VHH binders against Probable nicotinate-nucleotide pyrophosphorylase [carboxylating] (nadC). Designs and how they scored, part 34

Target 1, 283 residues: Probable nicotinate-nucleotide pyrophosphorylase [carboxylating] (nadC), of Methanocaldococcus jannaschii (q57916)
Amino acid sequence: MLKDYALKILKKSLEYDVGFGDITTNSIIPEGVKAKGVIKAKEKCIVCGIDFIVAFFEEYGIKCKKLFNDGEEAYGNILEFEGDARTILMLERTALNLLMHLSGIATMTNRIVKKAKSVNKNVRVACTRKTLPLLSPLQKYAVYIGGGDTHRFRLDDCVLIKDNHIAIVGVKEAIRRAKENVSFTKKIEVEVSNLKELREALEERADIIMLDNFKPEEIEEALKIIDEFERKTNFKPIIEVSGGIKEDNILEYAKYNVDVISMGALTHSVKSVDMSLDIVRYQ
Below, E stands for the ipSAE of ESMFold2; O stands for the ipSAE of OpenDDE; V2 stands for 0.75 times the mean of E and O plus 0.25 times the DockQ between their complexes.

## First folded at step 25 (VHH; framework vhh_7b18_3)

Design L4 (from a1 with D55G Y56D; at its last look DockQ between E and O 0.01; V2 from the best seeds 0.00; counts 0 for: pae E 17.4 > 2, placed apart)
Fold by ESMFold2, look of step 25:
Structure L4 (fold): chain B 283 residues (1-283), chain A 119 residues (1-119)
Amino acid sequence: as target 1 above (283 residues)
Amino acid sequence: QVQLVETGGGLVQPGGSLRLSCAASGFTFSKYSMGWARQVPGKGLEWVSYIYSGGDTEYQDSVKGRFTISRDNAKSTVYLQMNSLKPEDTAVYYCAKYTYRPDWYMDVWGQGTQVTVSS
């Protein structure tokens, strides 16, 4: 089903890109010319989205052979293909754009997850909903392929009480209303910005508490408060940290006994993997 | 079936050296990151080093400059050269294969090899 979704996105993107026609290809390349070629990764990467590109090419009659599966480390040729030259050239940029982007997310995620787990075996590194419109299922899939946690996909996946909700009704009331009004099957997460809000969230037994924009020293103090609360009550929430966390500072946070580190950067600030499509006439 | 077999452990004096080997089979070795972890007496498992499929390396701070991880893709083998050994390095050392698929983490462990640094 994710493949079908990806195919819809690729086809809409192609429709936009082609417009009134691929004038370069149609003016230069005769009908009926057969071609073969490869997509190659020009730098080391974790490949992601290859099945989507295969489905896209096959939809337009291009025969494919995968050389790598999603999640594998790759450099060089990753997909072989053959078919109608005009068609291949029409599809090229649309296919590469998605493959390069998703592989960029997976590669960055993999690198960051390895760093975090090198210090804290049990920590999850998660993305957020800071994704491109309509692309979030694909971008979160790429995070998953890179070894990250997707976090919630949509507003209806779990409760996440944010600073703007808290500004309106306060931490305690927000959690109480969520517990009364939302299905028992949904976790309740609250984003807290200071120790006072943390204590309120603990008192109301939020399932997940996100320490938002805490400095490392503040995280240490927060953990002591949570540990004491657990000793007194036998209740411990899932502990998530977020805000201002990047690849170059993640170890400052991962060294603490937290359960989840979330980062918008996994999806909103990722460099695409450099790839090319190389083709030759096949007669 | 994926198998990892560690060898090369033993008793070594402080300041000495050992070279650990991990023979791998049952998967396309060149496509996966490999690593070493250790079980220190009285502590849990600790990560030691990783080597990416492309050869880049990462090390725990306490072993940087003393340990070197390497791989030989033709032999499907990963190595850990351990120099300037300290009593604190005494542990059972495990080779691990990492997955880049859903449920990322170590997915296969070896049997372990004992390293003892004493006297």
Scores: ipSAE 0.000, ipTM 0.226, lowest interface PAE 17.4, mean pLDDT 89
Fold by OpenDDE, look of step 25:
Structure L4 (fold): chain B 283 residues (1-283), chain A 119 residues (1-119)
Amino acid sequence: as target 1 above (283 residues)
Amino acid sequence: QVQLVETGGGLVQPGGSLRLSCAASGFTFSKYSMGWARQVPGKGLEWVSYIYSGGDTEYQDSVKGRFTISRDNAKSTVYLQMNSLKPEDTAVYYCAKYTYRPDWYMDVWGQGTQVTVSS
């Protein structure tokens, strides 16, 4: 399903990029010329999206051989291919753009996950819904490939009570209504902004509590409250921390006994992996 | 680490000869096909010749009868003997390693050596 979606995205992107035709390639390269080549990672990375590119290339009659799979560390050649030279050159940029971007997400995620787990082996690093239009499923896949958590894919995946909901009905009422109206198969998460809201969320037994924009010292206090509640009731929610967390400060949060650290930067502020496509004429 | 290092390039007059060498390291040389490609200024890479692990050879039409590819497995080296050189042969020549047949992909390249044919 995801492969099919990726293929649709790539084909639509190609349609836009080509316009009426690749006038450069078509004016220079004779018809029928065959080429062999490779996609090369110019820096160390976690590869992500290689199957999408293979499907894309094959859709246009290009034969492919993977040298790496998604999730593997790679440097250098990652995909070999052969086919019509004009076709390859037409597909080149569209293919590279997606592969570079997804590999960038996977690479960044993997670094952060390894870093966080070095001090807290149980913590999960999750992305958010701060994604690019139409690319959310693919970007979240890349986070997964990097060893991160996708969080909820869509609005229908999990209840997430936010400040705007709370502003209207309050924390307790929001949780109660959600539990009454949503399937038992869905978890109820609530974003809390202060210790009062935290206590309310605990009393109503929210499945997940997100400490939103808590400072490290505030997280410590929150965890004390949570521990006290657990001792009294034997209930402990999943604890997520979020807000302004980046690669450079992840350890300030990972040192606490929290379950999840979520970061929007995994999808909205990612550097693409540098890659190139090189070909040679053989016929 | 897999490496290919080309040598033997230079300046020659039309009708002259050069012998290129490519020293390979980092892989079992005898198991892989090797080849030569060239890049003419302003053009893309073009294959010139390749030699199978078993010793069979193939050539681009433009170099047939003039160029000869060979290999020495004991030295992990592939050679390109270029005779009757023409100005059109002026290019950077690259040594390449191929994957196994039937895939036949180029997965390793050298840095190249300049061949200039001019009067």
Scores: ipSAE 0.005, ipTM 0.214, lowest interface PAE 13.3, mean pLDDT 93
ESMFold2 (binder alone), look of step 25: mean pLDDT 84; pTM 0.844

Design L5 (from v5 with S52R; at its last look DockQ between E and O 0.15; V2 from the best seeds 0.00; counts 0 for: pae E 23.6 > 2, grease 24.7 > 24.2, placed apart)
Fold by OpenDDE, look of step 25:
Structure L5 (fold): chain B 283 residues (1-283), chain A 119 residues (1-119)
Amino acid sequence: as target 1 above (283 residues)
Amino acid sequence: QVQLVETGGGLVQPGGSLRLSCAASGFTFSKYSMGWARQVPGKGLEWVSYIRSGDYTEYQDSVKGRFTISRDNAKSTVYLQMNSLKPEDTAVYYCAKYWYRPGYDMDVWGQGTQVTVSS
């Protein structure tokens, strides 16, 4: 299903990119010329989206041979292909853009996950919904491939009570209403901004509590409160920390006994992997 | 809660053998890929071998032909038979539960067991 979605995105992107035609390729390359080639990763990376590209190429009659699968670390040739030269050149940039971007997400995620788990073996690193239009499913897939957590995929996936909800009805009322009106199959998460809200969320037994924009010293205090509550009630929610967390400061948060670290940067501030497509005429 | 407990490590001479075991709990063991990674002090984690839920196995090049991974779903246990051990195999070995891509995306791992190969 995700492959089908990716293919739709790629085809639509191609439509916009080509316009009325690839005037460069069509003016230079004769019809019927066949070519073979490779997509190369020019830097070490975690491959992501290769099956999407294969499906895309095959849709237009290009024969493919995968050398790597999603989730694998790769450098150099990652995909071999052969077919019509004009077609390949038309598809090239569209294919590379998506592959480079998703691989970038997977690579960054994988690096950060490994870093965090080096000090906290059970911590999950999650992305957020700070994604690009229409690309959210693919970007979250890339985070998953990188070993991260997708968080809630959509708004209908999990209840997430935010500051704006709290501003209207308060923490306790928000949680109570959610529990009454949402299916038991959905978890209830609440973003808290201070220790008072934390205590309220604990009292109402939220499934997940996000410590939003807490300083390290505040996280420590929060965890003490949570531990005291657990000792008293035997209840412990999943603890997520978020807010301004990046690769360079992830360890400052991972060192605490938290369950999840969420980072918007995994999807909104990613460097694409450098890749190239090289072809030669063979017929 | 997911728990992985490694056993079987120790000191052996070059050419010797060890069998590592990992007892898993807290999840449906048979549905997940399991494996082993190792870490040398000062270096990063390196995957050694994994076994999928369907018993497909893969090995790092450096251990191919010498190590064998297996699993017992009834016991929720994964094993690593290590034969023809070399000094360069010295490391802390970790049992791991994997995500989508076994061998690369570790979800959770145990405390580790020390393997030392020395004459």
Scores: ipSAE 0.000, ipTM 0.235, lowest interface PAE 13.3, mean pLDDT 93
Fold by ESMFold2, look of step 25:
Structure L5 (fold): chain B 283 residues (1-283), chain A 119 residues (1-119)
Amino acid sequence: as target 1 above (283 residues)
Amino acid sequence: QVQLVETGGGLVQPGGSLRLSCAASGFTFSKYSMGWARQVPGKGLEWVSYIRSGDYTEYQDSVKGRFTISRDNAKSTVYLQMNSLKPEDTAVYYCAKYWYRPGYDMDVWGQGTQVTVSS
């Protein structure tokens, strides 16, 4: 249950933030004051994490009314709430921090997906495991909400043979050992850095081949090799490109007939959406 | 290049049945929600049903109990079984591929197949 996971993260973060007490609120706001308010997006965004914040507020007795669902484009009021004023103020920063961050990921992902699909309708844009410790499931959810592909979540999700594995045993042997030692239910992906490794990965029938740090010009030659291999063998892997790709240069990759473009930037280089929590009345 | 091709439309008497098929290509079919919408003459498009990448389905109230959406991921095909057809079901039926969020974000659809329910 991702909501339960998000709640655990929020509650742990709150414990850190509060410490021995919210001294500002407790020194100023009387007990028993009831307040109503809103969370609002101060810039247009794709909202993500709203149900997590609702669950968090409800855990502490704050009633909520969502004005948007995750994945919707929003500006202005996105959540209405009512409850104990001291409690609302205590939860404020912890709630906003997660909502702003996840919405930032979803917004950036949505923009990049639309840009890539404007020149290549069939391409997917995926994130990587370059995520913050323990936040990976939430960050990947935000990529999904923004229209991206999550790629593998964990080391056990699929085989991904990287440059360091290749340095130890080589491409051919790495794929062979993965096929022998890992369940048939797991896809085998290999990162290749040159055309020799590409040919080896094709010959060993890797399920997914990632063209790692290929320049756009080099991708054209790689695709010719893959097409020729398919004509001879009737085998075609999923083709992923990765390495050094960002919003500014993605069109130079998306114009090619590739299946997936993956980018660490979707999760490691995000700008949070600017949001505020405003008290609008109390009694 | 995403392509959706509907078949199975035709002329049918009230109370009859039809099965629409939508052959999909150009994307990883099993990863996406799929759905049906229809264009009734003189009215706007209205959604009919969708099916998530799993087996979860939803239907417009006017077709619940009469229509069944299903999918065959091995054949990259989505189906709409239409039973107990009524004259008001007359429309051009389109299949659609969704973005990752179902409901409001149909991103591609086909050319449509005509269904006519008339005596």
Scores: ipSAE 0.000, ipTM 0.087, lowest interface PAE 23.6, mean pLDDT 89
ESMFold2 (binder alone), look of step 25: mean pLDDT 84; pTM 0.850

Design L6 (from v2 with S52R; at its last look DockQ between E and O 0.01; V2 from the best seeds 0.00; counts 0 for: pae E 19.6 > 2, off the site)
Fold by ESMFold2, look of step 25:
Structure L6 (fold): chain B 283 residues (1-283), chain A 119 residues (1-119)
Amino acid sequence: as target 1 above (283 residues)
Amino acid sequence: QVQLVETGGGLVQPGGSLRLSCAASGFTFSKYSMGWARQVPGKGLEWVSYIRSGDYTEYQDSVKGRFTISRDNAKSTVYLQMNSLKPEDTAVYYCAKYWYRSGYDMDVWGQGTQVTVSS
């Protein structure tokens, strides 16, 4: 369960953050003070991770009321909470850090997906494995919540033949060995960096061909080659483009008839959504 | 700037051998495919061979078994060993750098070195 995974990450992060103790709170706030408050999105966003924060707060006895579900556009109050003041203040930064980050991913993904689909309604926008250690399942969940495609989660999820594999054995041999040695349940994707490798991947019937770091004009020629191959053989792979693609240039790629645009920026170059935790009353 | 400098051309008799060298600078050599092309007199450029950053190589059919491409990443140098030369191999030979993973076309060429096979 993803919620349980997120809770484990939050607890470990809290252990680090607390260290010898929350010295500010413990020096200022009396024991037994009860507080109510809100988490507030200070900018419009796609909220992501709210159930993880609820689970985290409830683990420490803080009662919560969600005002939005993941995937909804939100601004202002997104979670109401009530409980022990010292506890709330101890949890604050750890909770906000994850919520802000995941919401940042979902918000950026949603914006980029809408932009790409404005010129190519059939294209999927995918993230990559360029994620933070241990956070990949949560970051890919945020991409999904934002309307993106997660791509493979792990090395064992599908075959992805990269430049370093190709440097060792070549495109044709890499695909042949993958087909021979890997379960029939796994798709075979190959990253190609030029038209010669593209032709080799087509001849070997790779399931997915990623055009890696192709300039837009080179994508046009690649698509002609793929179309000609399909007409002759009735075979067409899933076509993915990747490499150097970011929010401000994605339309230059999305205009082409490709199936997937993948970008590491969805997970490695994300601005957190600005959020705050505000105490609104206490007793 | 990317620079490629070919050396090792010359005149040889049919059946002879030559080794071409290409010194590269101005880019991270180990990350790029390199290759050789030749300009045959009266004809266009034709691809001869390429090598990826590892030891994967490919050859045009007419030179396979006679030519060997290799590289020394530490010295940023690519080589073409040409054996069993034929008069049809007479050409200006160019070293080329491919685009980094973005395309098949050769990006930058050197000045060329003349290979002449005749008796």
Scores: ipSAE 0.000, ipTM 0.200, lowest interface PAE 19.6, mean pLDDT 90
Fold by OpenDDE, look of step 25:
Structure L6 (fold): chain B 283 residues (1-283), chain A 119 residues (1-119)
Amino acid sequence: as target 1 above (283 residues)
Amino acid sequence: QVQLVETGGGLVQPGGSLRLSCAASGFTFSKYSMGWARQVPGKGLEWVSYIRSGDYTEYQDSVKGRFTISRDNAKSTVYLQMNSLKPEDTAVYYCAKYWYRSGYDMDVWGQGTQVTVSS
């Protein structure tokens, strides 16, 4: 499923990268030369996308030995391989680019998840839809592998009432219409920007309420309101906080009894893991 | 609302067996792919197995030949039979629901059940 999609992306990427041919490799390396080698992580990381790379390499006749699985922490050799030298060199950059990027997402996510859970064992750290074109499924997978929450994959995954919807029909009407017109299989989330909207969302029993761009002190007040409502009605929505949250300030939000912290930075501002591919001739 | 509840976890000796169950609700179970993932403390999630609505199955290499995923649509339940368990299988195991249209979108997962393999 996801592997097939990844393979499609990798093959298409390769097509564009190769053009009419790898003129460097083809001019230097004789046909039929065999090589063996490794992909190594040059820094400590959470591996992500290794099976995609294996599938990619195998598609082109390269034999692989996986040393780590997605989700595992690794440093050094993570994949061994052998096959045609020209082919390996042609695939190298395309393979590394995806592996480095996904591992970067998984690594960053894992750090932040651990940090948040150190003060709130029940909090989930989620990404957003701020992803790269065509890479969203893979990037969200990487967040998952890192221990994060994928949030909704697409617009059809979950109802998310935003400020622009509210501007048109208001919080209450938006929730009511969503409940009436959307499948029961979908949760209804609403982004609120102030305490008035929060109260309206609570009254209409939104499944998820996102406190958007709330300051820490405002979150505290919001939680008091939510607790009062829960005691009165026995209804407890999922509470998500979002807006300007980064690795350096995650604890300022995680210390509160919120259910989810969402961060766009998990996908739009990621440092790739440094990796290399090294080969030697063996035939 | 979609809910997934895992059961069947516990403590077993190496070489032992466990059968995990996941009771699903809040969606048309028979139309969706279901799966299992696991997480070791301090590490990320690792996919273990999935089963499509048409009962196609796939397994992670590390569990092939030892684990078997199955489903009962009448009971809205997905199972994971784990045989020949190893200490490295120790983890929290999560049941997951996938999108049937996309084939790769992860929708929701449960709270997990602890599996501990130790002598």
Scores: ipSAE 0.000, ipTM 0.189, lowest interface PAE 11.3, mean pLDDT 93
ESMFold2 (binder alone), look of step 25: mean pLDDT 85; pTM 0.864

